# Designs tried in a protein design chat: VHH binders against q8pxy1. Part 22

Target 1, 323 residues: q8pxy1
Amino acid sequence: MMDPQIERKLIEIMRVIHESDKPIGARAIADELNNRGYDIGERAVRYHLRILDERGFTRKHGYAGRTLTDLGENEMNDALIGDRFGFVISRIEEMAFRTTYNPETDKGDVVVNISYFDKDDFETVIELISYTAHAGYMISPRVRIFEEDSLEMSLPPGKIGIATVCSVTFDGLLLKAGIPVEPAYGGILQIENKKPARFLDLISYSGTSIDPIKIFMNRTPTSVLEVLEKGEGKILANMRQINSSAYEMTGKILKKAEKVGLAGCITLGEIDEYLLGAPVETGKFGAAVVGGINGICALEETGIEIETNPISTMLDYQTMKEI
Below, E stands for the ipSAE of ESMFold2; O stands for the ipSAE of OpenDDE; V2 stands for 0.75 times the mean of E and O plus 0.25 times the DockQ between their complexes.

## First folded at step 4 (VHH)

Design x18 (framework vhh_etentamig_d1)
Fold by ESMFold2-Fast, scan of step 4:
Structure x18 (fold): chain B 323 residues (1-323), chain A 125 residues (1-125)
Amino acid sequence: as target 1 above (323 residues)
Amino acid sequence: EVQLLESGGGLVQPGGSLRLSCAASGFTFSSYAMSWVRQAPGKGPEWVSGISGSGGSTYYADSVKGRFTISRDNSKNTLYLQMNSLRAEDTAVYYCAKTYVEITRGSTYKYFDYRGQGTLVTVSS
């Protein structure tokens, strides 16, 4: 895992490489960074360049130096947008703030993901999402279906839309109660004997400005179907960190939400302890939450083409149908 | 299943040296980057060092660069951490971790959690 200071240095190195008209070496990069106010030596730049090489963000040109790959260009641009506009963090904060759902009254708006699929796949989609939700690997068994003529959502021709509850809803519930929540990691969680075992892959939200869910969906396979059939396999999950002073209140709020159909917190960690192998900062505890799109991952595993827009919008939870 | 077994920890005096080992099984060792992660008493885990699958690239946290050396022997499926000039602040449980480096239309970096029980290093009298 990379701390934010190291990740920031990687981004700045990539900016220097991007601005170069030719391949650029470690000494020249160090000199340019020092001119920009960073205190960094050639040796440190060489170490960071190796990290960038390993990530596939830079291409080596022998002793002439490095250039950015297309992946590196995209990472740098996403990181800069995230830093200046806070796209990922800002979107999470915006949606959490707009969450009005109150578990005590069972009323208000929740955050949803929206997915699109061919209308011919409708029955399979509903069946598998229902199965996944009732097995406990989605936030809620409630969905909203959008047909071709929906005034609430514009759909591509021949498509049906489905809204599923997003895990950011929990950030909103806790924020409403005065509890700030820090997204720590997106990850792949190993399930064994129908229970969470450990995180296999972790991408820090502070260590990347690219959406961890998008990275995992595109590159690391889940095995949600295997989990549903055999109680063993890989699902999407996220980990939050919360200040230790909120420990008891967090547990009470999440338990109340579960009783009214918003379940998805896999487990709460102990203060200052690892949660399912994931690191937790001193003075905090972890909360592992299922990814809101595990049912969509299961559909992709069957070969169904489905497009998903995560953290898409707000919907009144009362308008969502239990399946 | 991925299995990692750390060893080589112990009590050493400041300025001393230790060499940690990690025996890996359950995956094609040479195809994956590996890392060392440590957790000091009362603190969160800290990434220490990483090495590419071939051993051709190594990288280190600022706190240990110049003092620690990561290496691997792919013929023995073993990862090593040579720790020199040890300081009290290096006291921690050290964990071997499989690091996922994926290349698909480019590449991305993913860090796995540690898989073994760890090995305790105590730097004190």
Scores: ipSAE 0.000, ipTM 0.108, lowest interface PAE 22.1, mean pLDDT 78

Design x19 (framework vhh_etentamig_d1)
Fold by ESMFold2-Fast, scan of step 4:
Structure x19 (fold): chain B 323 residues (1-323), chain A 125 residues (1-125)
Amino acid sequence: as target 1 above (323 residues)
Amino acid sequence: EVQLLESGGGLVQPGGSLRLSCAASGFTFSSYAMSWVRQAPGKGPEWVSGISGSGGSTYYADSVKGRFTISRDNSKNTLYLQMNSLRAEDTAVYYCARTFVEITKGSTYRYFDYRGQGTLVTVSS
């Protein structure tokens, strides 16, 4: 947790780097910030650049300076939308609050991930996402496609966008029913005989500014294709903790959501018991949900170049089409 | 209910200037990036300009750089586009759009979850 004023300065430095067509150094960044009305020196910029390096948002190019990493560019997206800097738990809370979807009416907004790929890969992308969703390793088989010439999205030439449902939608559904949800862990889940076996790796949402899913994409490979082919392998999943008083109502809501195509809650744990090897606090139970981007992981495994921003925005679920 | 209402379009001679306005309501205006998107007759939509929620960062399509200026007044929930040195090829319906920006590997993607009805700009003598 950093001072909000320092976070704002980090955002402004990232904007300067983003706007540069070439690697940019601390002196040039300081000069540009002073041109924008900031009173900041090279020494202070160097201090802030080190923080960005440590967070994985910038890449060093020797004495030529810094560029943004993919992670840094994604943090800039959040900053551009509302000058919000990434604290993943706050982002989850915000998206859950913005969720309006009601499974009883099949109306309202859901949380989505957005992915981008070359238009030449369109048929393969749709086929594999559909297959992964119908096999039960995504939240929903409904997607929204954004064409190059859409009024709803501006894309680079030759690109298509696809929105897929994010698991944070469940946090929103439960919140709207009066059930607080604590995001506990993102992780790599082992599947055996088409059933969840155990978490192989876990990263706590608590105390992190980086989404565990982004960390896993960089460090630990999935094997979603193996799961689809053989019923064994590794997928992305996350676990939530919920107060034991809400046990019955949680199960009821998740079953209702499943009937309208919002599935992917693999397992509800018992009160006070570990779930799939993950610890659960006394007075709570765990809920394990598939990651909303497992179909995208499968595409990456085939060698398709696809870029993804998880927990990206809200979409009206009725504008999403089943594939 | 999110509403975006554009105004300021009209007929203008080549080399002239126009200022477009967009009145926003139904959401926390300062929390969202905003864009101007245009669609010329018989052509697909073109993103023209974008501005961050705070107004601290502005972006322009190459076709309008140096001629157009985007700005916002968060106290009035209003977005502006100052258009100078107008050309026949700037003739289009201009839409105000609430924007989600995604930047990945040097590519910028913009999603517009709400847009107005548009305002027509005709550049002709």
Scores: ipSAE 0.238, ipTM 0.669, lowest interface PAE 3.6, mean pLDDT 82

Design x2 (framework vhh_etentamig_d1)
Fold by ESMFold2-Fast, scan of step 4:
Structure x2 (fold): chain B 323 residues (1-323), chain A 125 residues (1-125)
Amino acid sequence: as target 1 above (323 residues)
Amino acid sequence: EVQLLESGGGLVQPGGSLRLSCAASGFTFSSYAMSWVRQAPGKGPEWVSGISGSGGSTYYADSVKGRFTISRDNSKNTLYLQMNSLRAEDTAVYYCARTYVEITKGYTYRFFDYRGQGTLVTVSS
């Protein structure tokens, strides 16, 4: 237990480090905190950075300064939930609104996740993502590879980026037809006999500022490889709630999307009934989608170091290639 | 809704200076990092410079460090790039970009989710 005033300063220091696009030193951190109304000097910031180092929240980069560790990112985000409440839902709404893809023309922008890995892992990454997509555990077999800087992205040396289609694309397709979609839960889904059986764990979108799928990737092991090999195991999935009046139209739109390769192993529930063990509000039905990053989870299971930013940006679907 | 409009490009002699501006609208400007990205004729895009939402932290590609200065005025929703000691190799279309920065395991990844139309800078004698 530490003094609440000290804890608040630690969180603000982590926020400054997070907002920096390179490692940041104590003097620059102190200057930024003073700009935000904190009366703190460089020596005090160095003291607090030592505490963050000891807790495993920050990593030293010699003279360059500090970056946040994965543990530090999680701690900062958990502590700031109150200040950033609804951020992930707002992001989903923004990206759904920006979706222009039309299944009838096969043209327009889709929502993508972006993952990064070392160039030495390229062959394994492409093979396993392809296998997972063609097995039906990703939204689409189309990807876009970034091997160098582009107008959409700047990469560290030796890194490759891969964009995969995000399930929020379906929110956008439905929104264009006048159907509002409520994100309900991200979760761990049990597969049996190659079919969805039940959710084992759920995190509500309404209670978090962090994407539930990102939380599960960091904290709960999946077994996507087991599903690919044996037809049983644990994968990432999410669930949406939709008003019962849109039931028939939703089914028609999703079937049109499936015909052009946007599938995601979608399961529609019955009106007013739980879907795969997840609760559904009266007057609504559930729609469960196998998460678009399951191929990335499979790679992590093999020991490949790969980082993912879900609901990252928009890409023209025509620029994505089938693998 | 989100709009980024660059201005200030043109023809300049080697050793000269130009100041680029980017007018932003449709989002809370101070909440986002911003970047300048350029694309020279016959080359791929290159990230040039970045600035944090508050303006407290600035970053530069090695090719422009010491010659270019990025700044922002959050009260006017405007991003700037002051370019000094211009060289023929600085000839490019310059894009203003809203930037999402991911720092993970010591690596920095930048995503440009919105970009302007670009402004052409030609350095020629």
Scores: ipSAE 0.502, ipTM 0.835, lowest interface PAE 1.5, mean pLDDT 83

Design x20 (framework vhh_etentamig_d1; at its last look DockQ between E and O 0.01; V2 from the best seeds 0.00; counts 0 for: pae O 13.5 > 2, placed apart)
Fold by ESMFold2-Fast, scan of step 4:
Structure x20 (fold): chain B 323 residues (1-323), chain A 125 residues (1-125)
Amino acid sequence: as target 1 above (323 residues)
Amino acid sequence: EVQLLESGGGLVQPGGSLRLSCAASGFTFSSYAMSWVRQAPGKGPEWVSGISGSGGSTYYADSVKGRFTISRDNSKNTLYLQMNSLRAEDTAVYYCARTYTEVTKGTTYRYFDYRGQGTLVTVSS
């Protein structure tokens, strides 16, 4: 446990380094912090840089100064997340609340994931996402393509963005009907004979600043292509748990959503029973839903470079086109 | 509930300066990153500048670096954009945006959760 005052200074020093277009030295860092109202001298900055070096957050460039390492960039990501919401569950709660989509009218905003890829991969991306969606391994066959900056987001240089419907949309639909939903786990789900069989791996949403689905995308291979070809393999899915008093109403709402093309809920469990091997708390039932980005996982399996941000923003569902 | 209201736009001559303000309400202002996004007549939107919730980190599009300065006053729930050395190509509607950021492998991804109605800046002789 470091002194909180020291930890705050370390974070501010890392921010200055992150903002620099080139390696930056202790005097320049101290000057910038003083300009921002901090009373910090060069000697103090040198002391803190030594701590950052020891933690692996900064890299030395001789007389030129310091840059952030990949580990340091990740620490900055945690600090930036903390400035907004802290934990991913807070983001899920906000986005569920902002969901306005009404299956009866086919109008309103849904929660989306955004994936980014090189323009050269466009035709392969569209083809494989379409295939995966129509096979039933994404929440909706509707997508929105971003080739330039929009009022909803900025694009990294040279990239195209694609929005796919996020499973948090179901949390929002249920919330509007008075049903609170607890996100429980992101996971890897085994498919056999085109049916869900069991969860092979699970990561809890509780206490994390990073979406479990993004963690799986970065380290645990899927086999969505195998599922598309043979009806067996591994996909991304997540599990929610819901109070037993809402069992019948939940089933009704999810079936209604399915009629209008939001068909990501693969099964509801029984009250007090495990669902597909995943634990469920007493007094609740589980709901297993497909990951909204399984088509993106299929693309990664082919070697295409693609970056995905889950639960990225809200989009009007009417602006999303069926592919 | 969430409201963003831009002000300070108007007509300015090339080489002139203008300061935009954005009054925020309905959320804990200091907990959210903020951005300025502009849209020129007949063109798509362009992200211009961003600032972290604390104000410790600022970011700029290459087109405005060295000319524009983003700042915030968390005690007043207000975002600012100081625009210097204005050019005809800076003519646009400027939007204040509450921003959700993801940083992965050095790349910053920005999503604009809420936007104001915009303020028009016209740079003309």
Scores: ipSAE 0.636, ipTM 0.859, lowest interface PAE 1.0, mean pLDDT 84
Fold by OpenDDE, look of step 5:
Structure x20 (fold): chain B 323 residues (1-323), chain A 125 residues (1-125)
Amino acid sequence: as target 1 above (323 residues)
Amino acid sequence: EVQLLESGGGLVQPGGSLRLSCAASGFTFSSYAMSWVRQAPGKGPEWVSGISGSGGSTYYADSVKGRFTISRDNSKNTLYLQMNSLRAEDTAVYYCARTYTEVTKGTTYRYFDYRGQGTLVTVSS
């Protein structure tokens, strides 16, 4: 069996090819992968495409690029299934490790989600994201906007990209402080009187093939707009478990983060106690953090079409601007 | 808490039959599509079969079509996989998985938000 890392890249390349409505070239594939947080060059993509060609998974259309064959699609689907198992946790861990932002120095990289929407919706998007963030239902009010002509990110025609800070950033901050953080649950969180009340539903990160947050985004409508308007409704949130020994330190770190705008609605539980109805293991306490994508959820609730890549890539937090 | 527990695995000769069961708890079983997924030694997971919440629709991978039958008893919160005409290549750990289905651009994607610990099926002479 080929190097797992190579195999992973092959799968991702195939995914990009599959998602394309036309043959796609190596450069475009590389760009798309980079947009998705994969650091890969055109040359490397070409190398991998040759492998895929040899395996009969891709068909070359001259200079137009590649498409997947039926065999390739089947293989991709199978591979994706395999890749999905355990992937979300590993991705979280990877991105947490890659987090370098230091709230004390205000330097470093944070984890971001990338969303794409029609440029005609720009004003609405900015307004609602700003409102949602300042209401405390996002991780940070800082975002990064990617225009169609951006050199940093290749966007589909007529689309604008927006990077929002991902909750995994907190995992990273804590990890850098020497605190292990365990992803426990994603869930629907009931807000009452503008405060977290209880989880209505939970999906464990363990044993899942997909990010629980993504599952809920597709399955259960949120009511972030209602929360914003009335102080009551449903939002997405994450639950982490942390060893009780790190209780005080965790609090301190989060306070530091808050000073630089990395906050949102965070609730720490008591040691050995359920948090907002979510179970917590003995010897640990819970940390409930609002989903960084709640702003996106709010947008979706308005009817705006938006595509989101959660836990997409790392960005320098200094390049992100408060809106 | 969502729990899925597979059973029924074992050693069987080629051409033989085996019936797997999956006991589900912690959720409204009938409200969710379910799947069987298998993982052979040294290989990645493979989707085998799926069934709608009501049981009205069943789906199969080409590799098992005509040989395997998926079913469910919602009154017992149990998923089944009848495997006939077993082959050596069917050797794998078989997992029961709660299934979320997404249709994008005409393609159906299956996600599994919960799975069991699996049951080993070995087909050998």
Scores: ipSAE 0.000, ipTM 0.224, lowest interface PAE 13.5, mean pLDDT 86
Fold by ESMFold2, look of step 5:
Structure x20 (fold): chain B 323 residues (1-323), chain A 125 residues (1-125)
Amino acid sequence: as target 1 above (323 residues)
Amino acid sequence: EVQLLESGGGLVQPGGSLRLSCAASGFTFSSYAMSWVRQAPGKGPEWVSGISGSGGSTYYADSVKGRFTISRDNSKNTLYLQMNSLRAEDTAVYYCARTYTEVTKGTTYRYFDYRGQGTLVTVSS
């Protein structure tokens, strides 16, 4: 039988290969795994790639590197589901724990989503994100821009990166105050006459290996532009539940956050009640928060090519500027 | 809060050596790749060296390969840069940075998160 350590490394290597648009070589795979906290060298990656080749999971493209075969894709999907059950909720919990931002002092780290786009779209991207954020459909109007010459971010020629605040930042603010937050659902929220009406689709975080927000971005179109123009349409939002004992303190903390422009909380539900049609467990109340990438959704609705990785990293909020 | 504090800089003659340290706190140090980045007077930042979270893999810019050694002690939450055979062009403020890498659609994006004031290294006769 194969060493369990070897099987885990095979899975992680396949994940890196799967995420690549192009064949990828052993050095690049080793670099990526090390940047994710795995201790593995290029020689060890080559050893594992040989095993993947022998199993028929990878195909070599000369010195350009490897891609996954159909068999490899299927094995990776099965292994990733089983191996990282609850992966998204674990990531959310970790990022919430890492949040140190204090609304009273305007200092500390927030959770961000990072999106990448062609520099030629810069003016449109900034304008629409600013518009969406100031209309209340993003977490904050503060962003961080990474230009082509930035040494903070390695960018291909012609690309710009933009960080926008992620809704998990609210989970972190509450956790820092001693209030545990249970991420419950990502969803599509219907807006009618500029008001939240109901969740139309929900995906539970507990049963999902892939971020529900990413699923909705690719599966169900939003109409954020229509919401901005007419007050009617569909936006991304998510719902968490919190123990009823923290009801008053939660409200106070979220109100303080609004004073510094951290204003993505749509509504705080009543104890023991559904919130906008989303279930809430007995002894708890819900909090619905806009998706931090609704400005990106609006941009995609215009046809702009923009790539997004939600829940990307932590940024010092002081380095983010209002637009 | 994430904190990174650089130290160990100073004045040294060409051919000399220095060892830089970076004290880390406010995060799980061993879970993050780290880098040294330098900024010479009047120039933009230049990546110098990187190391994986475990310390098992190290990376160097061509300009310092063979002369500099990056290392870390995860039990002390400390990153190091041993600089040997120093040259005048190594004069710069040196920063340690938390490093995050993501791949989207086959493109690799790396972010360097600077938190300290850096430590000045001056190489001069």
Scores: ipSAE 0.005, ipTM 0.351, lowest interface PAE 10.4, mean pLDDT 81
ESMFold2 (binder alone), look of step 5: mean pLDDT 84; pTM 0.825

Design x21 (framework vhh_etentamig_d1)
Fold by ESMFold2-Fast, scan of step 4:
Structure x21 (fold): chain B 323 residues (1-323), chain A 125 residues (1-125)
Amino acid sequence: as target 1 above (323 residues)
Amino acid sequence: EVQLLESGGGLVQPGGSLRLSCAASGFTFSSYAMSWVRQAPGKGPEWVSGISGSGGSTYYADSVKGRFTISRDNSKNTLYLQMNSLRAEDTAVYYCARTYVELTKGKTYTYFDYRGQGTLVTVSS
């Protein structure tokens, strides 16, 4: 655990650098912080600047001092917005609001995850994602391939990007129909006889700054390949809570989405009842949805180097192709 | 609501200059990196230039380095691109973009999570 007092001082130092329109040195930063009521010396500021340098948040300009990197600017934005525990919930809410996809017209924007891999792995990536999607363990069999820079993103050197549909798209579909959705848990779901059995592990979305799905992926606890081969094993899934008054409308909307290839809803729970072992608040029902990156997890399991950013951006669903 | 509105495009002769502007609203402008991205007729998009939220750091594609200057006025929520020594190959629709950078395993990934409608720059005699 990092000392909260140190983290607070790092944020304040970044704020001072952010407010400067030219490189700023440790003495000037210390003077400005003292002007704001902090009791801090130049030596302590130099110590904290080294931590920021190591995290990639600041860039040194010789004797002129430091500026924030683009990464540091984004970190500063989160801190400046203030006291939000659930940064991932805020991102989910933003992306749900930006979702315009209408299953009845098959038009509009969906939320996507972006994954990056080496060009030499292209055929294996497409094959395994296709297999996982058609087996029902991804949101959609539609993907978008980025071989060059796009209006949506700049590619890292030597990489191809692939966009896969994110489960937050369901939050957006329901929101547009007037149904608020509460993200509850990301988790590891046990599959037995090709059916969901129970959640083995859960991480609450409440109070997290990192998507629980990304946490599980880093631990490599999935066995998607085993599920594809034998109908048993572990996949990524998440659970949402929805007010009981919306039960019928939710089922109707999800059925419409399924007909156009957005088929990641595993099951709806009963009102006031636990769903697959996960707790549900009184007056609500649970909705269990496959993680949009299970095909990516399968690739990780084969040893392929693949980097994934969940809930990355919006894409027009019509620009995504069946695989 | 995030809004980005580009202006300043038009027809210019080779060797000429144009200044593009982008008016931003609906977010804390000074807290975000900003970029210019262009798309020439019949070609894919190309990232052109980026600037940190404070304006202290600027970045350029090799194709425009030394000719283009990115700047911002945080008091006016406005991003600029000063384009000098324009060439026929600079003909493109220019987009203003809010820039989101993500660190994954020590690598940086750059997303343009909001873009304007674009402004057309034509360099032709």
Scores: ipSAE 0.360, ipTM 0.766, lowest interface PAE 2.6, mean pLDDT 83

Design x22 (framework vhh_etentamig_d1)
Fold by ESMFold2-Fast, scan of step 4:
Structure x22 (fold): chain B 323 residues (1-323), chain A 125 residues (1-125)
Amino acid sequence: as target 1 above (323 residues)
Amino acid sequence: EVQLLESGGGLVQPGGSLRLSCAASGFTFSSYAMSWVRQAPGKGPEWVSGISGSGGSTYYADSVKGRFTISRDNSKNTLYLQMNSLRAEDTAVYYCARTWVEITKGSTYRYFDYRGQGTLVTVSS
């Protein structure tokens, strides 16, 4: 939950950087914003640039200034086209609320991520996602393929879309049972001997307007292929906090979900205890869940060009096919 | 509950004009990009036009550029498509769609998480 005024200033600073043909510094940014009617000084711009650096939206070029990263370009385009900011928490809340899936009936909508790739890569994409899912590093082995002629999306010629189940589906399942879930961290999880060992890096959901998973995809490399081959390496995972009063019911719901292929919960922590090195608030327990896009990370590791939009939309789980 | 309801379709002669409307409810309308998507008989869907949440940016498919104008009234939660110089090939069911946009490496991806029931536009003599 960021201050809307701060988020607005971050977007305007990114816009100035985007419009520059070369790296731009804090003084030049402040001067340009003043010319556009904003009352902001160099010191305030420098403060905001540090926030953008920490989020992975800007790249430093020594004394020459900053440019936008690919992540920053995407965030700015999302903000300009959608006019949204501070979207991650509100998006998680919206998607959890829209989740209608019931593991008892195997009916209803789940939250999905959508990834896009060249149709020539289709065979490799399906193969690697299948292997990653069956190894237990994705939420479900069910996917939906979108080709050029789909009402659900508009794709450039030669591109295919693939939907994979998003971990926010668990937030929705628990919410429908009366259990509030607090997203705590996205992170990089170390696997050793095919078991979770510890989180190596964490980004708080409360400290960002973009999904921490997008930040990690651009900042910290995974080694999902190494985990698949050797049982050792780095995967994407999320940590959630849940009130201790819901401990028993949470376990029961997750076990029912596992029976229908929603098996992304790596481990539940003990009440009041840190989970895999990640802090947990008093009166709560942690739940570590695999990132829904670890198979996509494996594809990126092979050099395949693939673009991903996490927490994209809702799909009827019955329309998703086992691979 | 998110609802999108299109209206304004009908029969029009080539060269004529129509204005489509889409009434939105159940979400913060101004926080979302919106699109018009059409599907002609026997053909796949085609994205036609898009508009940012504020209305500050508009986008058009090459097939309609210069003839169609997208707009929105955020105070009324309503999306519009003004269609001028209509052609027989514009005959289609037109859907209002809540839109999520991803732009990367010069490619634009749009997915439509909610669509209305559609309104039929027939351009015929």
Scores: ipSAE 0.294, ipTM 0.703, lowest interface PAE 2.6, mean pLDDT 83

